# Ledger of designs, part 27: VH-VL binders against q960a1r229to459

Target 1, 231 residues: q960a1r229to459
Amino acid sequence: LKGDRIELLLPKNIDQFKKFKKDRTVISSGLITRFVSTRNPKEFSQKWISTKYVKEFNEITVNKDSVVVGAALNIQKMADTLTSSLSINIGKEIDSFIQKFSSPQIANFATWTGAIISGAKSSLSVSDLLILFNVLDAKLTLLNNSGELTQVAIEEFAEKKLFATHTIVNAIFSRSLTGFLFCLKLGETSEQDSTNFNFAALVGNQVSRIFVGLGGQPKRLTSLEVHIDAL
Key: E = the ipSAE of ESMFold2; O = the ipSAE of OpenDDE; V2 = 0.75 times the mean of E and O plus 0.25 times the DockQ between their complexes.

## First folded at step 9 (VH-VL; framework fv_solitomab_arm2)

Design p5 (at its last look DockQ between E and O 0.74; V2 from the best seeds 0.00; counts 0 for: pae O 4.1 > 2)
Fold by ESMFold2, look of step 9:
Structure p5 (fold): chain C 231 residues (1-231), chain A 119 residues (1-119), chain B 106 residues (1-106)
Amino acid sequence: as target 1 above (231 residues)
Amino acid sequence: DVQLVQSGAEVKKPGASVKVSCKASGYTFTEYYMHWVRQAPGQGLEWIGYINPNRGYTDYADSVKGRFTITTDKSTSTAYMELSSLRSEDTATYYCARWGYNEYSFDYWGQGTTVTVSS
Amino acid sequence: DIVLTQSPATLSLSPGERATLSCRASQSVSYMNWYQQKPGKAPKRWIYDASNRATGVPARFSGSGSGTDYSLTINSLEAEDAATYYCQQYSTWPLTFGGGTKVEIK
């Protein structure tokens, strides 16, 4: 997968990654296949750096109040981790929803970060992974050019286009979530078609979270949340 | 009554393959992840890997990657573990174990399948 | 990978004695589980999340600990407690087990 026109660095830890990141385009392992297969190499940067072998980007940590999922993990591994680490009423729905999300080939090979960045960049498409992150109140740990780490909500990442200036290190999900998760995906003709509409609700949590996807970033239905929480 | 029933003991020669089955009953097979754990004679437990029965996705411990294949058959509620290119150090009892939600631990175990690799 | 070191390897005690089994992790662990395994049998879930007894586990068993140091205590040993006890961490993947502590009754 490496050619003479493309230099691809494969750092093994975050310190090596920080050292060489400054002048290079960061890629996930899933993006390598798409870049090579679908595009003329002259249209890409000559210098690349991969997250694939960075130890910290491949880690999973389950704490008492959070689950931390490294940026280089594929979508299915992330989903399985969340399913195994959250309450049954939330975890089973995540597992069910991811079955609708995409084909097994996409979920098993694409990174969750690639999917999140694709969703965050689009002003028109409806992203299933992005609405899932929103309903679960996901936070992202980001690495800036100076090597400093910061944590932002998933909403801020997309709103401020931080994908252009930061590298995702991991995602953080609360394990304090309670209640029931409900997710809906509608495509044109099948579960594997592009999504025209999606919906996600976490109800029975102390503060409900309800989102709808109509194009671009998911929209939070705060008025409905207030009514539901009052019951 | 949740029950995991594994196939019988196997004796194999080095270089052969073995496939162990684990039939689940008493619950909805596709709602729980299935793991595999092995135990060499007189030794402790080693996690091998797991399968998501809905998606067929598997992941394995780095120490055992390359020779293990975990699969399922939803229609028979059965998980399988196949180990290829058998070596004498693969002699062990192999267990299937179900991941329990809310308690975040292995809540039910199969009875174990002894695999002996002998020349 | 998180390495779990159990000590002692073997405890030989008389009925009625107090047994303390130690499990030390190579780094901090948020969730520690314990399994009981009798000879020739599959492991059984015994203690989950450090201190919670699984269904059917006698009250003489208790678990404690946090961070890197965890223990399983059997307050007053009974003959049926003869088994090997394994700790297992959940905080990172891959899941790992300790080497076990064999409890024998004299």
Scores: ipSAE 0.589, ipTM 0.831, lowest interface PAE 2.3, mean pLDDT 84
Fold by OpenDDE, look of step 9:
Structure p5 (fold): chain C 231 residues (1-231), chain A 119 residues (1-119), chain B 106 residues (1-106)
Amino acid sequence: as target 1 above (231 residues)
Amino acid sequence: DVQLVQSGAEVKKPGASVKVSCKASGYTFTEYYMHWVRQAPGQGLEWIGYINPNRGYTDYADSVKGRFTITTDKSTSTAYMELSSLRSEDTATYYCARWGYNEYSFDYWGQGTTVTVSS
Amino acid sequence: DIVLTQSPATLSLSPGERATLSCRASQSVSYMNWYQQKPGKAPKRWIYDASNRATGVPARFSGSGSGTDYSLTINSLEAEDAATYYCQQYSTWPLTFGGGTKVEIK
């Protein structure tokens, strides 16, 4: 699609995406309609590429040991997938945690990838999705500028600011997690998927995972984990 | 005991609308997904869509997207499916089915509601 | 969409015989379920996650498979086993069913 000084490509698969991404900015599916319908300022001359129709970005795959969620999926779909695919003691908490979003509209239209990236960039608020991904030890499949795919932990993604150089293709969640998930979020922010404070703890697993967020990136409470695991 | 009880048979003309109900009992309604599956006469099963009763989020098969709407009433533990712009090919028995949380399958089914679309 | 192909379409056997129903997926799937349906009745969960018998399912029923190939086996057929069996995948949205195998008892 070509508009006034905006070029948007709509690849259908990851190979096409790789080929065309070189000098383009990635946009989520929710922004496509707005870019096409609105007159862009004269100074806004950018080349864009969308993940909306890329097969690999829109797939949900349930494996025996893992769940894979495509980067182009909205927050709601991602949440429902996790809720239905993880153990009940984890899934119920995920459902409850995500339901407390300030706006269901955001959950339906915004991609989880967008939320993760925004959260990773933020120093003022903590993304609810980001802490959830951390506590669940999610892995991200990333595409770099050279066209190579790598898998990284969500913590590494944020710490190394890989959002600047890489494109998220999907997230991978373990289905082998056991125990109970406990989540808390307090303080609404201007960001629909973020709060001033959040907490997530997975306990009763072989290795407990506990994270707290206050005005920035989630922090892992390692000492508490060790103590709990010793009980 | 878990039970899913559906509304009675419906006969409609093409272009009309019908709303089928599925009353759930014997479990916490909001803790399970409710799916809809249909079966045309003498044919196999076709997944139609689902709803998360807790969030209200829905998704549909391409064959019915834009025409069918799934809703729930938490107060009555009832799931609904409204079929609009009915076509002859929509003639089928429609089943509600609960999605088992940890077993990733339809563990309980309604008795089915036959919807006949004829001129 | 994942296409599930069931074979045979119809299986006619005598009591006591062994029945093997096949379900082949167009691509690899991780979770396969089987449902039993008798005429005029709603489907019943029969096998879930490839090999687990649902509550009330006789031991003569078994499920197996992985990847693209799954099967349901009835070790010794009984008259009550006459029904149509459907496979269903939960690996990729949308959920899809096989075309079914009708088991008839002679």
Scores: ipSAE 0.032, ipTM 0.634, lowest interface PAE 4.1, mean pLDDT 88
ESMFold2 (binder alone), look of step 9: mean pLDDT 93; pTM 0.949

## First folded at step 10 (VH-VL; framework fv_solitomab_arm2)

Design q1 (at its last look DockQ between E and O 0.86; V2 from the best seeds 0.00; counts 0 for: pae O 4.6 > 2)
Fold by ESMFold2, look of step 10:
Structure q1 (fold): chain C 231 residues (1-231), chain A 119 residues (1-119), chain B 106 residues (1-106)
Amino acid sequence: as target 1 above (231 residues)
Amino acid sequence: DVQLVQSGAEVKKPGASVKVSCKASGYTFTDYYMHWVRQAPGQGLEWIGYINPSRDYTDYADSVQGRFTITTDKSTSTAYMELSSLRSEDTATYYCARWGYNEYSFDYWGQGTTVTVSS
Amino acid sequence: DIVLTQSPATLSLSPGERATLSCRASQSVSYMNWYQQKPGKAPKRWIYDASNRATGVPARFSGSGSGTDYSLTINSLEAEDAATYYCQQYSTWPRTFGGGTKVEIK
């Protein structure tokens, strides 16, 4: 009768998700259990709500000017969608970059939202997915606790720590980007599957976007962009 | 030039399995996603699923989940589609088709493999 | 799933006539492709992104449309154009095809 309790809701659509989301910890894939010790753990309860079965969080839509990827998709399905939907000079580099940064076992089961939130929270780690989203100028559709939707740039999501107060519904990528995407990842040889430095550049369109990852949030190299755009 | 050559016709009993091959040539096999599409006699085309050969990642139409398995052998540049627990309604011609970049369409198709499931 | 309804099912015309094939989507789509399939053969890419002819497709073929309504037009029908033409949408998962329009030459 006493002990830690875990209540997990599995809504089937966004309307149900909005109704039952109040004061619950959102999980984007799988069942995540966390032990949170309290002074009296038998009176403690943890309430979670899953995005896994929400129709809108699993949708993929390819519009003329954008690709919309639902929040519950795994990293590999997101990558394959972008690769298939963007120009070859961008899409093939995305495919190649994902192969460098994660194993199939991780990419097939981890959500892109989990990776983005982890990267956005960190002041020390170098996130490969976060720099990719930055260089592509990804937008996120967010749901606040009041059920209202807003859209923000990926930089704003991390800068304003919106992961603490909002739920990601989808990501939006422009299909109007031109030019070439270049991504580089370097890890320390003694560290298993980790990144010490990354770099991403989209050049050869109207506005270049160039980012470097050295720890924490990717940093935009605006001066270099101006120089490159002048050539 | 790009070619997709599929295995020969199959005649099967209900409950059996079939595995259709699609050998690719004329391009780097792992650079393109391979899709599978079927066509029942006198009917239209039905998308089954795809594979990313470099990652062995697959996804399927919800309506066909559970019985289809798409795989590749990168050493022979060959994609496979396996269908288990065959039923009479699985009688169809099965095509492999390559997804073309920039044109966002199936740019090359295999010649088709007819699978007949009979009493 | 997005349902694509093609009409007419069969179109029988004489050489030199204009053929118009219709494809109507159950929801708005952003992309429509067309494939030509001759009897006993695999489909071939014919029109992509509503209006672009694939390599080797004669200029007498044109595609148009947006939203829910798309069409394929053959301005001056020739005997080699006898085939079934399928539309295909790419905007949502799963990819879906129309039921086809069979073009016959009288």
Scores: ipSAE 0.623, ipTM 0.832, lowest interface PAE 1.8, mean pLDDT 84
Fold by OpenDDE, look of step 10:
Structure q1 (fold): chain C 231 residues (1-231), chain A 119 residues (1-119), chain B 106 residues (1-106)
Amino acid sequence: as target 1 above (231 residues)
Amino acid sequence: DVQLVQSGAEVKKPGASVKVSCKASGYTFTDYYMHWVRQAPGQGLEWIGYINPSRDYTDYADSVQGRFTITTDKSTSTAYMELSSLRSEDTATYYCARWGYNEYSFDYWGQGTTVTVSS
Amino acid sequence: DIVLTQSPATLSLSPGERATLSCRASQSVSYMNWYQQKPGKAPKRWIYDASNRATGVPARFSGSGSGTDYSLTINSLEAEDAATYYCQQYSTWPRTFGGGTKVEIK
């Protein structure tokens, strides 16, 4: 789309995206998108590029050892993919957790990437998806300014504020996780996937992963993990 | 025992609408995704969409997007598929099929509902 | 979309013979299922995740494969095995089926 106000490119694949993104602001593909740019320049730009039609941003791949979810997918689709591809003891809890979303409408139309970025930027609210990604030890495939793809842990993404310089291409979830997932959220926020408090614990026959969100980024409870694993 | 029972055959004219039902029993209805697969006469199987009953989230194949609507009634453990703007190409036997967890396959199928679209 | 090509389209064999059905994917897939369908009946899950027999499936049936190439083998055909067999992938959305192989018993 080209007009007097904005110029929007709609690449069809990652190669085109790489080629055209250099001087453009990246926007997520949601119908009711949180206009969350992975790159938030301080200066207003009229040049934009969308992930909406980029194949690699919209694909889902289920491998034997991992699930890959494109960055342009909505929260519901991401959730369904995980629910249907992970063990029932994990997947069903994900399903339930997402069902408790404060705004189902947002879940239907907003990208999970937008939620992750918003959560990573926040110092006040806690993102439900962010804690979920942490407890599941999710990895993000990121595209940097040089056109290179790298994989980072979700924790590193938030800590290093990589949302300022990188574009999320997809998320990678391990299918090797065992045990049971427990998620909890308390409070309601208007039109957000975040609350004042959330909790997620993966416990079983492997090292437990436990996170709590109480204002800001999820915190890992390592002492509790050790205690639980000793039981 | 898990069972999926579908509604009877339908004959419709082009442009009309029809709603097919799939009643599930023998399991917790909201715990499993319900898919729909169709088969034109003498042809293969085509996946056309699914619903997650717990969240009422749906997704459709491009071939039916905008015309077909999948819904559920949790109180009766029934999945529905409404076929609107029917075309002759929609003539097929429609199956509901449960997606099984952990085994990642359609583990149970309805008996099928034949929908015939003819002038 | 992942295209699954099944071969042969029709396989006519005598009882006791070995049947091998092929399913080729347009790209690598991680999960492949097989379904048996008899005329006028709904499909039945037959093999899941490439090599696991569904409940009630005779031991003469076996599945194998990885990547782009999968196969279903019937070690010794019986009359009741006459049906159309479909492969189905779960690696990417949308889920897709092969065109089917019709097994006929002479």
Scores: ipSAE 0.785, ipTM 0.893, lowest interface PAE 0.7, mean pLDDT 91
ESMFold2 (binder alone), look of step 10: mean pLDDT 91; pTM 0.928
ESMFold2, look of step 12: ipSAE 0.617; ipTM 0.824
ESMFold2 (binder alone), look of step 12: mean pLDDT 91; pTM 0.922
OpenDDE, look of step 12: ipSAE 0.041; ipTM 0.649

Design q2 (at its last look DockQ between E and O 0.77; V2 from the best seeds 0.60)
Fold by ESMFold2, look of step 10:
Structure q2 (fold): chain C 231 residues (1-231), chain A 119 residues (1-119), chain B 106 residues (1-106)
Amino acid sequence: as target 1 above (231 residues)
Amino acid sequence: DVQLVQSGAEVKKPGASVKVSCKASGYTFTEYYMHWVRQAPGQGLEWIGYINPNRDYTDYADSVQGRFTITTDKSTSTAYMELSSLRSEDTATYYCARWGYNEYSFDYWGQGTTVTVSS
Amino acid sequence: DIVLTQSPATLSLSPGERATLSCRASQSVSYMNWYQQKPGKAPKRWIYDASNRATGVPARFSGSGSGTDYSLTINSLEAEDAATYYCQQYSTWPRTFGGGTKVEIK
């Protein structure tokens, strides 16, 4: 390989992560291999920091009214956790929906955080994981540059582009959700294709949540929610 | 009508391997996650790991040394647990257990398979 | 891993007495399950979500607790209650069990 050096820090807890994070690229998946070449007389160094071994980013906590999933978990572990911890009509649909948009090889290694950030950044793509988070009214715990923690709704994270200034620590899902979850994905070809359109509805809850994905952020269908809730 | 039926008792020498089966009936096998738990003679229960049959995704307790392998055969609705490089301290009864969604607990257990490791 | 410490290890009581089995977690947990195991048998789900009785569990059994301290109470012990009772948490991964409390009838 060409003469390039990469410094990778592997903090073990959130306090270490806070101390070492400054001016570093956060790696949120299972140690992404990246090659950087130099085309000038001297090499450039890159500074990376990994979430892989941070205790708090790998934690799962199931409370009476919530489940908390750490930011460094892969998509499949998150899905299995939600499926095991939510009501059957919601959990089973999550399990089924993941199979439609993420192969086992991708889901077993890619982080849910990477997929959410990618979806939140895009004005064109239709993200299946992002619509799932929206329909479940997910909250994110964020770490700012000063080391302080805040919580925001998934909608606010995307709307305010907080991925540019914050690090995701975990996601929080309500366990008090009731009713039935229904998710639909349409692509150009079968299975694992890019999504052209998706739809997610949680009905029979106290307030229904219905979203459609047509490109960019999922759009909430408030008028349809009112109609469905009246039935 | 849910039933989990495990394979029969095994007697093994140190260094050998053992594979325990757990055949499920009375439900759709791929709709539920399967867990494995062991119990040494006169001791308590130790969680080993689980499998999501739809995804073949497994995860194991950190305290287990990575000698366990959990698999499934969806065509026969059967889960397997394999333990390699057997030691005397692996002598135990091994149980499969299904995770129940509405009660968030192990709702059905296999009858157990005793594995005896002796010289 | 969360460690669950059950006490006493053995509880020997006469029929009709009240039995209280304790389960202490090394960290706060939100969910505790209990399993009954008779000699030579597989465990059975007994109490789930701290206080809910599984189907077929007699009303003399009750569960309670929160945080780090949970208990299982048998308010009038009967001969068929002789068994080992295990607590189990699922608030964090991995799911772990306590060491068990053996209930014996004098």
Scores: ipSAE 0.611, ipTM 0.824, lowest interface PAE 1.8, mean pLDDT 84
Fold by OpenDDE, look of step 10:
Structure q2 (fold): chain C 231 residues (1-231), chain A 119 residues (1-119), chain B 106 residues (1-106)
Amino acid sequence: as target 1 above (231 residues)
Amino acid sequence: DVQLVQSGAEVKKPGASVKVSCKASGYTFTEYYMHWVRQAPGQGLEWIGYINPNRDYTDYADSVQGRFTITTDKSTSTAYMELSSLRSEDTATYYCARWGYNEYSFDYWGQGTTVTVSS
Amino acid sequence: DIVLTQSPATLSLSPGERATLSCRASQSVSYMNWYQQKPGKAPKRWIYDASNRATGVPARFSGSGSGTDYSLTINSLEAEDAATYYCQQYSTWPRTFGGGTKVEIK
């Protein structure tokens, strides 16, 4: 960064964050890799606000029916939480899938939010986390410019490009999913959690969920799901 | 049968370092998270931290952050915890404990390693 | 951090009596475990997910609760039940333990 002094606010809770986020660029936490959510990429701003110390962005909550993971947490912490909180046939696969990252530093020090946003913006590669979120039917809690919180499906987040107008607060994963999870990624991508090809299938659930990523956003394979569910 | 066997008791002076080991057997070492819990004499249990053996990812309680380091040797299925900059308050029995899948609890514990810090 | 408060600190009862151990959380938790620890020994998983007995745990032990209030009950105490029992939550990081209840048999 070149130029004058950068102003950085470090709110401690979501209310403070809401109050101070106006006219500021949101920056995610991370020791090595920081993902910046820029709502106005065409405008240079020296005013920043961080999620690093915002309580709601850094919390993990495990409920009977759901797991909630704050947006400021790193990929590995999120993965470990899911692995430890979901059924073994799903959780173990998540752990295995994440360990296939080309660089452990990415998982250890990059936020999952950054990965999701990067993936949602990409038309060339598919984020491993993005396909994971899709197969798990994850929901995102979003903060809009008006200060309102809403929950949306991960698919809607990408489709409507909500990353341009909203700040991710947390992700919500269902704990009611059953069956087996299978994830596949081919290729290595340096400094990214994305590949040219990935695949995720949750089978043995009431409704199978199958996604493929090939040079873009994950695509749901509904015909295959129907076929599998008929077996 | 799942077993966690820890190293023997240690006596150290303040400021010194000690490394405690926990050898796991009876299961696939890399498939389970290994946690550490300590208990000061006559006191309750305190969670210290954990490691994901697949990635060697660790997280620690604030009370030991920056001083304690958890590591693993996959070839020997052994978890280690190095305690540095020892304080008298670190005097405790240290337990390794496996986090069990599906049951969301510490299902197996080591026998404990007593670390005494005294001048 | 979630603080777990166990009560009473010590419970002294006679064989055959009913014991009720309380664990109160500073905020609502979804998962509560109990561990039994005898002097000079490592803790043993005793009750997991509020109400499930671990392998080898006698039927006289039961767990219940939700939200902020959890309990472990020993129906008809036996001498071998003398130990300290700790509750532990898995709802938020970090995982935390209660202060323990020492059960003594007269």
Scores: ipSAE 0.472, ipTM 0.816, lowest interface PAE 1.5, mean pLDDT 90
ESMFold2 (binder alone), look of step 10: mean pLDDT 91; pTM 0.925

